VH-VL binders against NAD kinase (nadK). Designs and how they scored, part 158

Target 1, 268 residues: NAD kinase (nadK), of Syntrophomonas wolfei subsp. wolfei (q0aze0)
Amino acid sequence: MKIILVNNRFKENTEKKAQEIAGQLSALNVEVIIDNGLDEPYAGTVDFIMVLGGDGTMLRAARRYGQRAIPVLGVNMGTVGFLSNIEINELAEYLPLILREEYSLEARMMLEVAVFQQQSLLTRVFCLNELLLRSNSPRMLSFALEISGQKLEPYRGDGLIVSTTTGSTAYSLSAGGPIADPQLDAFIVTPVASHIINKRPLVVSPEREISLHLLEEREAIIGIDGQIKMDFGAENRVLIKRAPHPLLMVNLKAKPFFTSIDRSLQRQ

## First folded at step 13 (VH-VL)

Design AA106 (from AA1 with light chain S30R; framework fv_bermekimab)
Fold by ESMFold2-Fast, scan of step 13:
Structure AA106 (fold): chain C 268 residues (1-268), chain A 123 residues (1-123), chain B 107 residues (1-107)
Amino acid sequence: as target 1 above (268 residues)
Amino acid sequence: QVQLVESGGGVVQPGRSLRLSCTASGFTFSNFGMHWVRQAPGKGLEWVAAISYEGSNKYYAESVKGRFTISRDNSKNILFLQMDSLRLEDTAVYYCAKDHLWFSRSSYGMDVWGQGTLVTFSS
Amino acid sequence: DIQMTQSPSSVSASVGDRVTITCRASQGIRSWLAWYQQKPGKAPKLLIYAARTLQSGVPSRFSGSGSGSDFTLTISSLQPEDFATYYCQQANSYPLTFGGGTKVEHK
């Protein structure tokens, strides 16, 4: 068995814990690769991915490894979030189940984002939560939204979010989008500070292709899972579609989504 | 240089067929939807047909539906218009035109046009 | 089909004049209107798309406005090279349709 341990290089305690866990796994004849974000993603075959940290670390792991159809387990290190399944102090209890491959998998859709500059592919990236287009100046944006060949009325405002159902509780929620059951596959399209009254979020089939381009030269950026940011201008275009593979999340214990989100909303 | 060059126009008899070609250069032809637009002598512009960048979707004006067929060869950068059952009302200069936006499955406007090829009828 | 009606069919103007051309759609086309300029013996040139987005290289004296069914092309200060026929074209739905044209002529 070969396992990738993903941790956050900016959290010293997480790096130390990753080394301790790697030693424990090695003693059980498990080959361990540590990914702290400094190097390129591990290119070899892997049986399991263990993510040590919070939701941000899980988003990075999903971007790097989510398309490989490998089980991914989120292990919380004290930062509460939605993407972990067990706590670090529970790992010893669940490790025998992991090694015997006795767990269920939950499939979570991902976005495939292709960014073009003057017809040339600038980058292609996969993400678990969302793509955000937003103004980077006091001026509002004017941009075209096309869904599977259908042009909508041009958007005028501060931006737009194209989210997965997993991402429904992230930036999309803050912008007024709906809370979606992560078991559903759908794109959620949520306007950011629209200057057009009654511009509503859209929930559309994950089989649709979404594209965005600016209709006027403005300072704008696109953000992916809150971790990748790049400039976006009138010469750029972004194409968004369902990624070929979902992220396969390991489920070792029941994690009740609706009671978790209910508690989170009552707190706010 | 971005350029479109039409060919295949000429003098025909009513009821006959004619095939127009449009050769593209200076841009990635396979990334753009393409159009045929015609203009009768002394008259305005009339949109005739369009084809998506991958070739799977085709659209026609009602006046030509069932008689004209638009097609493309992305490997050769050529757009075609097969015109069957030609009528006197089809007399016009035929322009090929490139849609403005790459990889769009819709139309935003036509930013590059050929010089046109004349289709007319002998008396 | 969506019918596009342009007004006026012709306008006589002098260099330096403000010229306004209107276009009306028979049904709502949102913002999906393009404007073209055609000079005698030449192919059309795209000026504006999405009702108000100026095509690269087109002088700033050209501007577009409107949404829904009523649209306007404005030339703020007419130049000698602007004497031409102008066409609107809806891109909202197939079949695409052009207006009848507006000829901008010398006084």
Scores: ipSAE 0.720, ipTM 0.865, lowest interface PAE 1.3, mean pLDDT 90

Design AA107 (from AA1 with light chain S30H; framework fv_bermekimab)
Fold by ESMFold2-Fast, scan of step 13:
Structure AA107 (fold): chain C 268 residues (1-268), chain A 123 residues (1-123), chain B 107 residues (1-107)
Amino acid sequence: as target 1 above (268 residues)
Amino acid sequence: QVQLVESGGGVVQPGRSLRLSCTASGFTFSNFGMHWVRQAPGKGLEWVAAISYEGSNKYYAESVKGRFTISRDNSKNILFLQMDSLRLEDTAVYYCAKDHLWFSRSSYGMDVWGQGTLVTFSS
Amino acid sequence: DIQMTQSPSSVSASVGDRVTITCRASQGIHSWLAWYQQKPGKAPKLLIYAARTLQSGVPSRFSGSGSGSDFTLTISSLQPEDFATYYCQQANSYPLTFGGGTKVEHK
C-alpha cells in the first residue's frame, strides 16, 4: 500500500504531525510519500491520499491529484471547514478501516480550466471550487460569456464566478449565489457586482462548455480556488468544462451537509 | 501570411452540381469556425452556411437548405461547399470567411475573407 | 430569421465629414452585431464586432454604438480611403443575416 500524505508547508506543527503519522504508517508496512507543496506532485501510482489540514489543503490536493481517481481523505487539524471527514484525534480509531478499504466514496465534480494567450495554451488546471474572473482596478469589466455556443448579453461589472456545487458555499455564496447540494453536478455562474439590474446566478448542466473573454482591454485577473492568480487581458480566453474525473472523497463517518450549512446561516 | 483561397467556381447549367473549395494558410484552421457568404452581381452580402471548428455543427440559410452541404477537412486545411440542384438565383461571387474567435461554438464576426469565386449561368 | 434593416442606402459625403449609418434588427440581438467595409471588387473587411469593439488595425475614427435592436456606425472624419459600402451583420443566432448595405459616395 502506498499513501500520499498532503500537508501545509507553512504550518510547522502540521509538518511535524505529518512526519509522525508517516512513521506510524511505515511501521505498519505502508509506503508513505509526503507532499508539503514544495515540489511537483508525486508522479507514481498510489492507493490512497490523506490530507492533513483544512479546506485550503484539500483544495490543493484536489488540484494536484483529483484527476487520478484515488480515494482522498480529509483529516481536520483543528480548523472549521467542509471538506474534512474526520478529526486528527480520530485517525488512530479509523486507520484499520482505511488499511482494509472499509469505507464509502463520495464523488465531487471538478472544473477543467484552460487558459489561452491568443491560441496558445498557457495553463490547464483542475479545481474543486471555482474560477473567479475579476477586475483588478476601479474600472468595471466588459466581457462575453458563452455557454455551449450561446452568447448571453455582455456582462458589465466587477466579474464573474463559475463554480462547482462543492464551491457553492465558497466565493459564489459571498457573491449571492445559491447553496447547492454537493451530490448534484452543475455549474453555478454567479455575477460579481453587475451593472445590469437583472443579472442573476445561473445553474447550468455540467455537460455545457463555458468560455469567457474580455470585450475591452481592462486590468483583470483570474483566480482558481483562491490559490492560483493570473493576469487576464483581452488577448486571453478561458474555457471551462467538467473535469474528466470527479474527486473521490472518503466517507468514514456521516457528516451532515445540510445541518452544517443551516447552523452556519443562523450564526450572526 | 493569413490567407483564404477559393476555387471551383464556373459556368453551370440549372439543376447541375458544383463543389467549391477554400484552402486556408497562415493560421491554425482547426481552431476556427468557417463560413460561406455570397454576393450576387450588384447586390448585397448574403450569408450561406457555417461549420463549427470541429466540424460537428453545420448551419444553413433557408434558401440553400437541402441543396448545399458544408464540410471541412482539418488535416488538409480545406473548407468545402457542395452545391446541388443549382438555380439561377444562386448566381454570385462566393466568399469563404474565417470566424473571428478561436475555439468558439458561436460567431463573433468574420475577420479573414478569401478573394471570392464566381458561380454563374449561361442563360 | 432576424431581418436587418440598414439606412440610408447611400450617402454623399466629402472628406472631413461625419458619417452616420444605422442598422435595426427585427428582434433583440443584444450587442452581437458586426460592421464591415467593402470596396469595389474586394472582399469585405471587418471593422467592428460586439457592436463597439474595434477590430485590430482599424482606425479610431470608426466607432460603433447601440444594443438590443438599434445600432450605429460612425466615421468621425471621413478620409479618402473610406469611400466604400458598409454592411451590418447580426451574430446573435443562426442563420446569420446582413443589412442591405450603405454606399458612402463622393459628393
Scores: ipSAE 0.697, ipTM 0.853, lowest interface PAE 1.5, mean pLDDT 90

Design AA108 (from AA1 with light chain S30G; framework fv_bermekimab)
Fold by ESMFold2-Fast, scan of step 13:
Structure AA108 (fold): chain C 268 residues (1-268), chain A 123 residues (1-123), chain B 107 residues (1-107)
Amino acid sequence: as target 1 above (268 residues)
Amino acid sequence: QVQLVESGGGVVQPGRSLRLSCTASGFTFSNFGMHWVRQAPGKGLEWVAAISYEGSNKYYAESVKGRFTISRDNSKNILFLQMDSLRLEDTAVYYCAKDHLWFSRSSYGMDVWGQGTLVTFSS
Amino acid sequence: DIQMTQSPSSVSASVGDRVTITCRASQGIGSWLAWYQQKPGKAPKLLIYAARTLQSGVPSRFSGSGSGSDFTLTISSLQPEDFATYYCQQANSYPLTFGGGTKVEHK
């Protein structure tokens, strides 16, 4: 059995904990590859991915490994979030089930984001939560949204979010988007401070293709999962579609999404 | 440089067929939707037909539907217009034109045009 | 089909004049209108798309406005190279349709 252990070495005690867990797994004859986020993703085949950290570490793991159809387990190390399944102090209890492959998998859709400059592909990335287009100056943007060949009336405002259902509780929520059951597959398209009063969030089939481009020369950025930032101008175009593979999230214990989000909203 | 060059125009008899070609260079032809637009002598522009960049969608003006067929060969960077059952009212300069935006399944405007090829009729 | 009505059919103007051309769609087309310039014996040139987005390389004296059914092309200070015929074109739905054209000619 080969396991990738994903951590953020700059978080409090995470490298030490990763080393301790790697030692425990090696003692059980499990081969461990440590990914601290600083180097290229591990290129070899693996059986399981264990993510030690909060939602941010899981988002990085999903971008690096989510398209490989490998089980991914989120292990929380003190930060409350939506993407972890067990706590670090529970790992010893659940480790035998992991090694025997006695768990269920929950599929979470991902976005495939292709960014072009003129006709040239700048980058193709996969993400779990969202793509954000926003103004990088005090000026509002004017941009076109195309959904599977259908042009909507131009958007004028600070930007737009194209989110998965998993991302519905992230930036999309802050911009007024709906809370979506993560078991549903859909794009959620949420405007950011639209100048046009009747622009509302859209819930769109995951089979559709979404594209964005600026209609006026402005300084803008695109953000991916709140972690990748790229400049975006009038000569850029972004194409968004459902990624070929969902992220396969390990479910070892029941985590009630609706009661968790309800409780979170009451705290602000 | 980006250019489109039409060919195949000429003098024809009513009821006959003619095939126009448009050769593209200086851009990635397969990334763009393409159009045929005509202009009768001394008259305005009339859109004739369009084909999507992936070739899956074709559109025609009502006046030519059933008589004209648009097609493309992305391996050779050539756009075609097969014109059957030609009528005197089809007399025009025929332009091929590139849609403005790459990888779009819609039209935003036509930013590159050929020089045009004349289709006219004998007695 | 969406009919595009362009007015005036011609306008006589001098260098330095402000020229305004109007285009009306028979039904709502949102912002999906393009403007073209055509000089005698030449192919059309795209000036504006999405009603107000200036094509790269087009001088800032050209501007577009409007949405829905009523659109305007404005040339703020006419230059010698601007004497030409101008066409609007709706890109909202197929079949695409052009206006009848407006010829901007010397006084």
Scores: ipSAE 0.719, ipTM 0.870, lowest interface PAE 1.4, mean pLDDT 91

Design AA109 (from AA1 with light chain S31T; framework fv_bermekimab)
Fold by ESMFold2-Fast, scan of step 13:
Structure AA109 (fold): chain C 268 residues (1-268), chain A 123 residues (1-123), chain B 107 residues (1-107)
Amino acid sequence: as target 1 above (268 residues)
Amino acid sequence: QVQLVESGGGVVQPGRSLRLSCTASGFTFSNFGMHWVRQAPGKGLEWVAAISYEGSNKYYAESVKGRFTISRDNSKNILFLQMDSLRLEDTAVYYCAKDHLWFSRSSYGMDVWGQGTLVTFSS
Amino acid sequence: DIQMTQSPSSVSASVGDRVTITCRASQGISTWLAWYQQKPGKAPKLLIYAARTLQSGVPSRFSGSGSGSDFTLTISSLQPEDFATYYCQQANSYPLTFGGGTKVEHK
């Protein structure tokens, strides 16, 4: 068995814990690769990915490894979040189940985001939560939204979010989008501070292709999962579609989504 | 340099067929939707047909639907218009035109045009 | 089909004049309208798309405005090379349709 441990180099206690866990796994004849985010993703074949940290670390792991169709387990290190399945103090209890491959998998859709400059592909990124287009200046954006060849009324405002159902509780929620059951596959398209008062979020089939481009030259950015940031101008175009593979999330312990989100909303 | 060149126009008899070609150069043909637009002598512009950049979606004006077929060969950078059951009302200069925006399945405007090829009829 | 009505059919103007051309759609087309210039014996040239976005290389004296069903093309100070026929074209839905054209002629 070969396992990738994903952690955050800028959290000293997570690096120490990753080293401890790697030692324990090695003692059980498991080969361990540590990915702290500094280098390129591990290129070899692996059997399992263990993410040590919060939701941010899971989002990075999903971008790096989510398209490989390999089981990914989120292990919470004490931060609150939606993407972890077990706590770090529970790992010893569940480790035998991991090694015997005795767990279920939940498929979570991902976005494939292709960003072009003119006709040249600048980057292709996979993400679990969302793509955000937003103004990078005090000026309002004017941009076109195209869904499978259908042009909508141009958007005027601060920006737009194209989210997965997993991402419905992230930036899309803050912008007024609906809470979606993560077991559903759909794109959620949520306006950010639209000039038009009745401009509503859209829920569309994950088989649709969504594209965005500016109609006026403005300073804008594209944000991906709140972690990747790119300049976006009138010479840029972004194409969004369902990624070829979902993220395969490991379920070792029942985690009640609706109860968890209900508790979070009472604090907001 | 970016260029579109039409060919295949000429004098035909009513009820016959004609195939127009448009050869593209100086841009990545396979990235753009393409159009045929015609103009009868002394008259205005009339949109005829369009094809998506990958070739899967085709659109036609009602006046030509069922008679004309648009197609493309992305490996050779050529756009075609097969015109069947030709009528006197089809007399026009036929332009091929490139859509403005790459990788779009919609139309935003036509930014590059060929010089046109004349289709006319003899008695 | 969406019908595009262009007015006037012709306008007589002198160099330096402000010229406005109007285009009306039979139904709402948002801002999905393009403007073209055509000189005798030549192919059309794209001037403006999305109602107000000036095509690269087109002089700033050309401007577009409008949304919904009513649109205008304005030439703020007519130059000798601007005497031509101008067409609007809706890009909201297929089939695409052109206006009847407006000929800008020497006064």
Scores: ipSAE 0.689, ipTM 0.849, lowest interface PAE 1.5, mean pLDDT 91

Design AA11 (from AA1 with heavy chain H100T; framework fv_bermekimab)
Fold by ESMFold2-Fast, scan of step 13:
Structure AA11 (fold): chain C 268 residues (1-268), chain A 123 residues (1-123), chain B 107 residues (1-107)
Amino acid sequence: as target 1 above (268 residues)
Amino acid sequence: QVQLVESGGGVVQPGRSLRLSCTASGFTFSNFGMHWVRQAPGKGLEWVAAISYEGSNKYYAESVKGRFTISRDNSKNILFLQMDSLRLEDTAVYYCAKDTLWFSRSSYGMDVWGQGTLVTFSS
Amino acid sequence: DIQMTQSPSSVSASVGDRVTITCRASQGISSWLAWYQQKPGKAPKLLIYAARTLQSGVPSRFSGSGSGSDFTLTISSLQPEDFATYYCQQANSYPLTFGGGTKVEHK
């Protein structure tokens, strides 16, 4: 059995904890690869991915490995979040079930984001939460949104979010988007500070292709899962579609989504 | 050098057929939707037909629907307009034109035009 | 079909004049309107698309405005090379339709 341990070396001694866990797994005849985010993703075949940290570390793991159809377990290291399933102090108790593959999987849709400069592909990125297009200056954007070739009225404002249902509780929520059951597959399209008074979030079939381009030259950025930033100008175009594979999230214990989000909203 | 060159126009008899061609160079033809637009002598512009960049969606003006067929050959960078059952009111200069945006199945405007080819009728 | 009505059909102007051309759609077309310039014996040239986005290489004296059903093309200071016929064209839905044209002539 080969397992990737994904951690964030900059968070609360997670590197040392990852080494301790790697030692424990090696003692059980498990081959361990540690991914602390600094190098390219591990290119070899693996059986399981264990993410040590909060939601941010899970988002990075999903971007790096989510398209490989490998089970991914979120192990919380003390930060409250939506993407972890067990706490670090519970790992020893659940480890035998992990090694015997005694768990269920929950499929979470991902976005495939292709960014072009003119007609040349600059990059293709996968993400679990969302793509954000936003102004990077005091000036508002003017941009076109196509949904499967249908042009909507131009957006004028600070930007737009194209989110998965998993991402409905991230930036889309902050911008006024709906809370979506992550068991549903859908795109959520949420305007950011639109100057058109009645611009509403849209819930769109995941079979649709969404594209964005600027109608006026502005300083803008594309943000992906709050972790990747790219400049975006009038010569750029972004195409968004459902990624070929969902992220396969490991369920070792029940985590009630609706009561968790309700408690989080009371905090805000 | 981005260029469109039409050919195939000429003098025809009513009721006959004619096929126009438009050869593209200087851009990636397969990335763009294409249009045919005509202009009768001394008259304004009239949009005739369009085809998506991948070739699967075709659109026609009501005046030519059922008589004209738009098609493209992306391997040769050529756009076609097959004109059947030609009428005197089809007399016009026919332009081919490229839509502005790559990989779009929608239209924004036509930024590159050919020089036009004349279709006219003998007495 | 969406009908596009341009006014005026012709306008007489002198170099340096501000020229305004209006285009009205028979139904709402959002901002999906393009403007073209055509000189005698030549193919049209795209000036503006999406109602106000200036095409690369087009002089800044050309500007577009409007949304919904009413649109305007403005030439702020007419130059000798601007005497031509101008057309609007809706790109909201198929079939695409052009306005009847506005000829900008010497006084």
Scores: ipSAE 0.732, ipTM 0.875, lowest interface PAE 1.3, mean pLDDT 91

Design AA110 (from AA1 with light chain S31N; framework fv_bermekimab)
Fold by ESMFold2-Fast, scan of step 13:
Structure AA110 (fold): chain C 268 residues (1-268), chain A 123 residues (1-123), chain B 107 residues (1-107)
Amino acid sequence: as target 1 above (268 residues)
Amino acid sequence: QVQLVESGGGVVQPGRSLRLSCTASGFTFSNFGMHWVRQAPGKGLEWVAAISYEGSNKYYAESVKGRFTISRDNSKNILFLQMDSLRLEDTAVYYCAKDHLWFSRSSYGMDVWGQGTLVTFSS
Amino acid sequence: DIQMTQSPSSVSASVGDRVTITCRASQGISNWLAWYQQKPGKAPKLLIYAARTLQSGVPSRFSGSGSGSDFTLTISSLQPEDFATYYCQQANSYPLTFGGGTKVEHK
């Protein structure tokens, strides 16, 4: 068995804890590759990906490895999150199930985001939560949204979010988007501070193609999963579609999504 | 140099067929939707037909629907307009035109035009 | 079909004049309108798209305004090369439709 162990180098003592876990796994004849986010993703074949940390570390792991159809387990290192399944102090209890490949998988759709400078592809990125288009200056944006070739009324405001259902509880929620069952596959399109009163979030088929471009020269940013930022101007265009493969998330322990989100919202 | 060159126009008899071609150069043809627009002598512009960049979606003006067929060959950078059952009312200069925006399945405007090819009828 | 009505059909103007051309859609087309310039014997040239976005290389004396059903093309200070016929075109839905044209002529 070969496992990638993903950790966040910049979160307190997580690097030291990752080394300790890697040593424990190695003692059980598990080959371990450590990914702390600084280098290129590991290019070899692996059997399993274990993510040590919070939701942010899982988002990075999904972006780097989510398209490989490899089981990914979130192991929480302190704070409660939506993307982790077990706590670090439970790892020893569940390790035999991991090694015997006795667990269930939940598929989570991902976005494929292609950013162009004119016709030249600048980057193609996969993400689990969302793409955010936002103004990078005090001036509001004017931009066009196409959904499978249908032009909507131009958007005027601070930006737009295109989210997966997994991302419905991230930035999309903060911008007024709906809470979606993460088992459902859909794009959620949520305006950010629109100056048009009747601009509502849209829930659309994941088979749709979504594209965005500016109608006026403005300073804007494309943000991906809150971790990648790229400049976006009138010469740029972004194309968004369902990624070829979903992220395969490991469930070793039942985690009730609806009661968790309901309690979170009741405390606001 | 971005260029569109039409060919295939000429003198035809009513009820016959013509096939117009438009050869593209200087840009990535397969990235853009394409249009045919005509202009009768001394009259205004009339949109005729459009085809999406991948060739999957085709659109026609009501006056030509059922008689004209738009198609494209992305491997050869050529746009076609097959014109069947030609009528005197089809007399015009036919322009091919490129959509402004790449990878769009909608039109925002046509930024590159050919010089046009004349379709007229014999006496 | 969406009908596009331009007015006037012709306008006589002198170099330096402010020229205004209007275009009305028979139904709402949002901002999805383009303006073209055509000189005799030549193909049309795109000036403006999305009602007010100036095409690259088009002089700043050209501007577009309007939304919904009423649109205007303005030439702030007419130059000798601007004597031409101008067309609006709706890009809201297929079939695409052009206005009848406005000829800008010498006085």
Scores: ipSAE 0.686, ipTM 0.856, lowest interface PAE 1.6, mean pLDDT 91

Design AA111 (from AA1 with light chain S31D; framework fv_bermekimab)
Fold by ESMFold2-Fast, scan of step 13:
Structure AA111 (fold): chain C 268 residues (1-268), chain A 123 residues (1-123), chain B 107 residues (1-107)
Amino acid sequence: as target 1 above (268 residues)
Amino acid sequence: QVQLVESGGGVVQPGRSLRLSCTASGFTFSNFGMHWVRQAPGKGLEWVAAISYEGSNKYYAESVKGRFTISRDNSKNILFLQMDSLRLEDTAVYYCAKDHLWFSRSSYGMDVWGQGTLVTFSS
Amino acid sequence: DIQMTQSPSSVSASVGDRVTITCRASQGISDWLAWYQQKPGKAPKLLIYAARTLQSGVPSRFSGSGSGSDFTLTISSLQPEDFATYYCQQANSYPLTFGGGTKVEHK
């Protein structure tokens, strides 16, 4: 059995805890690879991915490994979040179940994002939460949204979010999007400070292709999961579709999504 | 550098068939939707047909639907218009044109045009 | 089909004049309108798409406005090379349709 431990070395105590867990797993004849975010993703075959940290660390793990159809477990280290399943102090109790593959999996859709400069592919990335297009200056954007070849009326405003259902509680929520059951597969398209009053969030079939293009020369950025940032101008185009594989999230214990989000909103 | 060159026009008799070709160079042909637009002598522009960048979707003007067939060969950078059951009303210069935006399944406008090829009829 | 009505059919103008050409769609087409310039014996040239987005390399004296059903092309100060026929074209839905054209000729 080979396990990747994903952590953030810049968070207090996470590197020490990762080393401690790696030692415990090695004692049980489990091969351990530590991914602290600084190096390239591990290229070899692995059986399981354990993410030690908060939602940000899980988003990074999903981008690096989410398309490999490998079980991914979120282990909370102290930062409150929605993507972890167990707490770090519960790991010893659940470890035998992990090693015997006695758990269920929940599939979470991901986005495939392809960004072009003129007609050349600049980058293709996968993400769990969302793509954000936003203005990088006080000037509003003017841009076209296509959904499977259908052109909507041009958007005028600060930007747009294209989110998964998992991402419905991230940036999309802050911009006025709906809270979606993460077990549903759908794109959620949420305007950011639209100057057109009737622009509403859209819930769109995950089989559709979404594309964005600026209609005027403006300085804008593309943000992916709040962690990747790229300049976006009138010679750029982005294509978004459902990723080929969902992220396979490990469920060792029931985590009630709706009561968790309800409590989170009351605290904020 | 970026250019479209039409060929295959000529003098035909009503009821016959003609195949137009348009050879593309200087851009990645397979990234763009393509159009045929015609113009009768002394008249305005009339859109005839379009094909998506992958070749999956085809569109036709009502006046040519059922008689004309648009197709493309992305490996050779060639656009085709097969014109069957030709009528005197089909007399025109036929232009091929590239859509403005790459990888779009919609149209925004046609930014590159060929020189045109004349289709005319023998009396 | 969406009908595009262009007016006037011709306009006589002098260098330095402001020229305005209008285009009306038979139904709403949002901003999905393009403007073309055609000189005698030549292929058309794209000037504007999405009603007001100027094509690269097109002089700033050309501008487009309008939305829905009524659109305008303006040439703020006509130059000698601008004497040509101008066409609007709706890109909202297939089949695509052109206006009848406006010939801008010498006074």
Scores: ipSAE 0.689, ipTM 0.855, lowest interface PAE 1.5, mean pLDDT 91

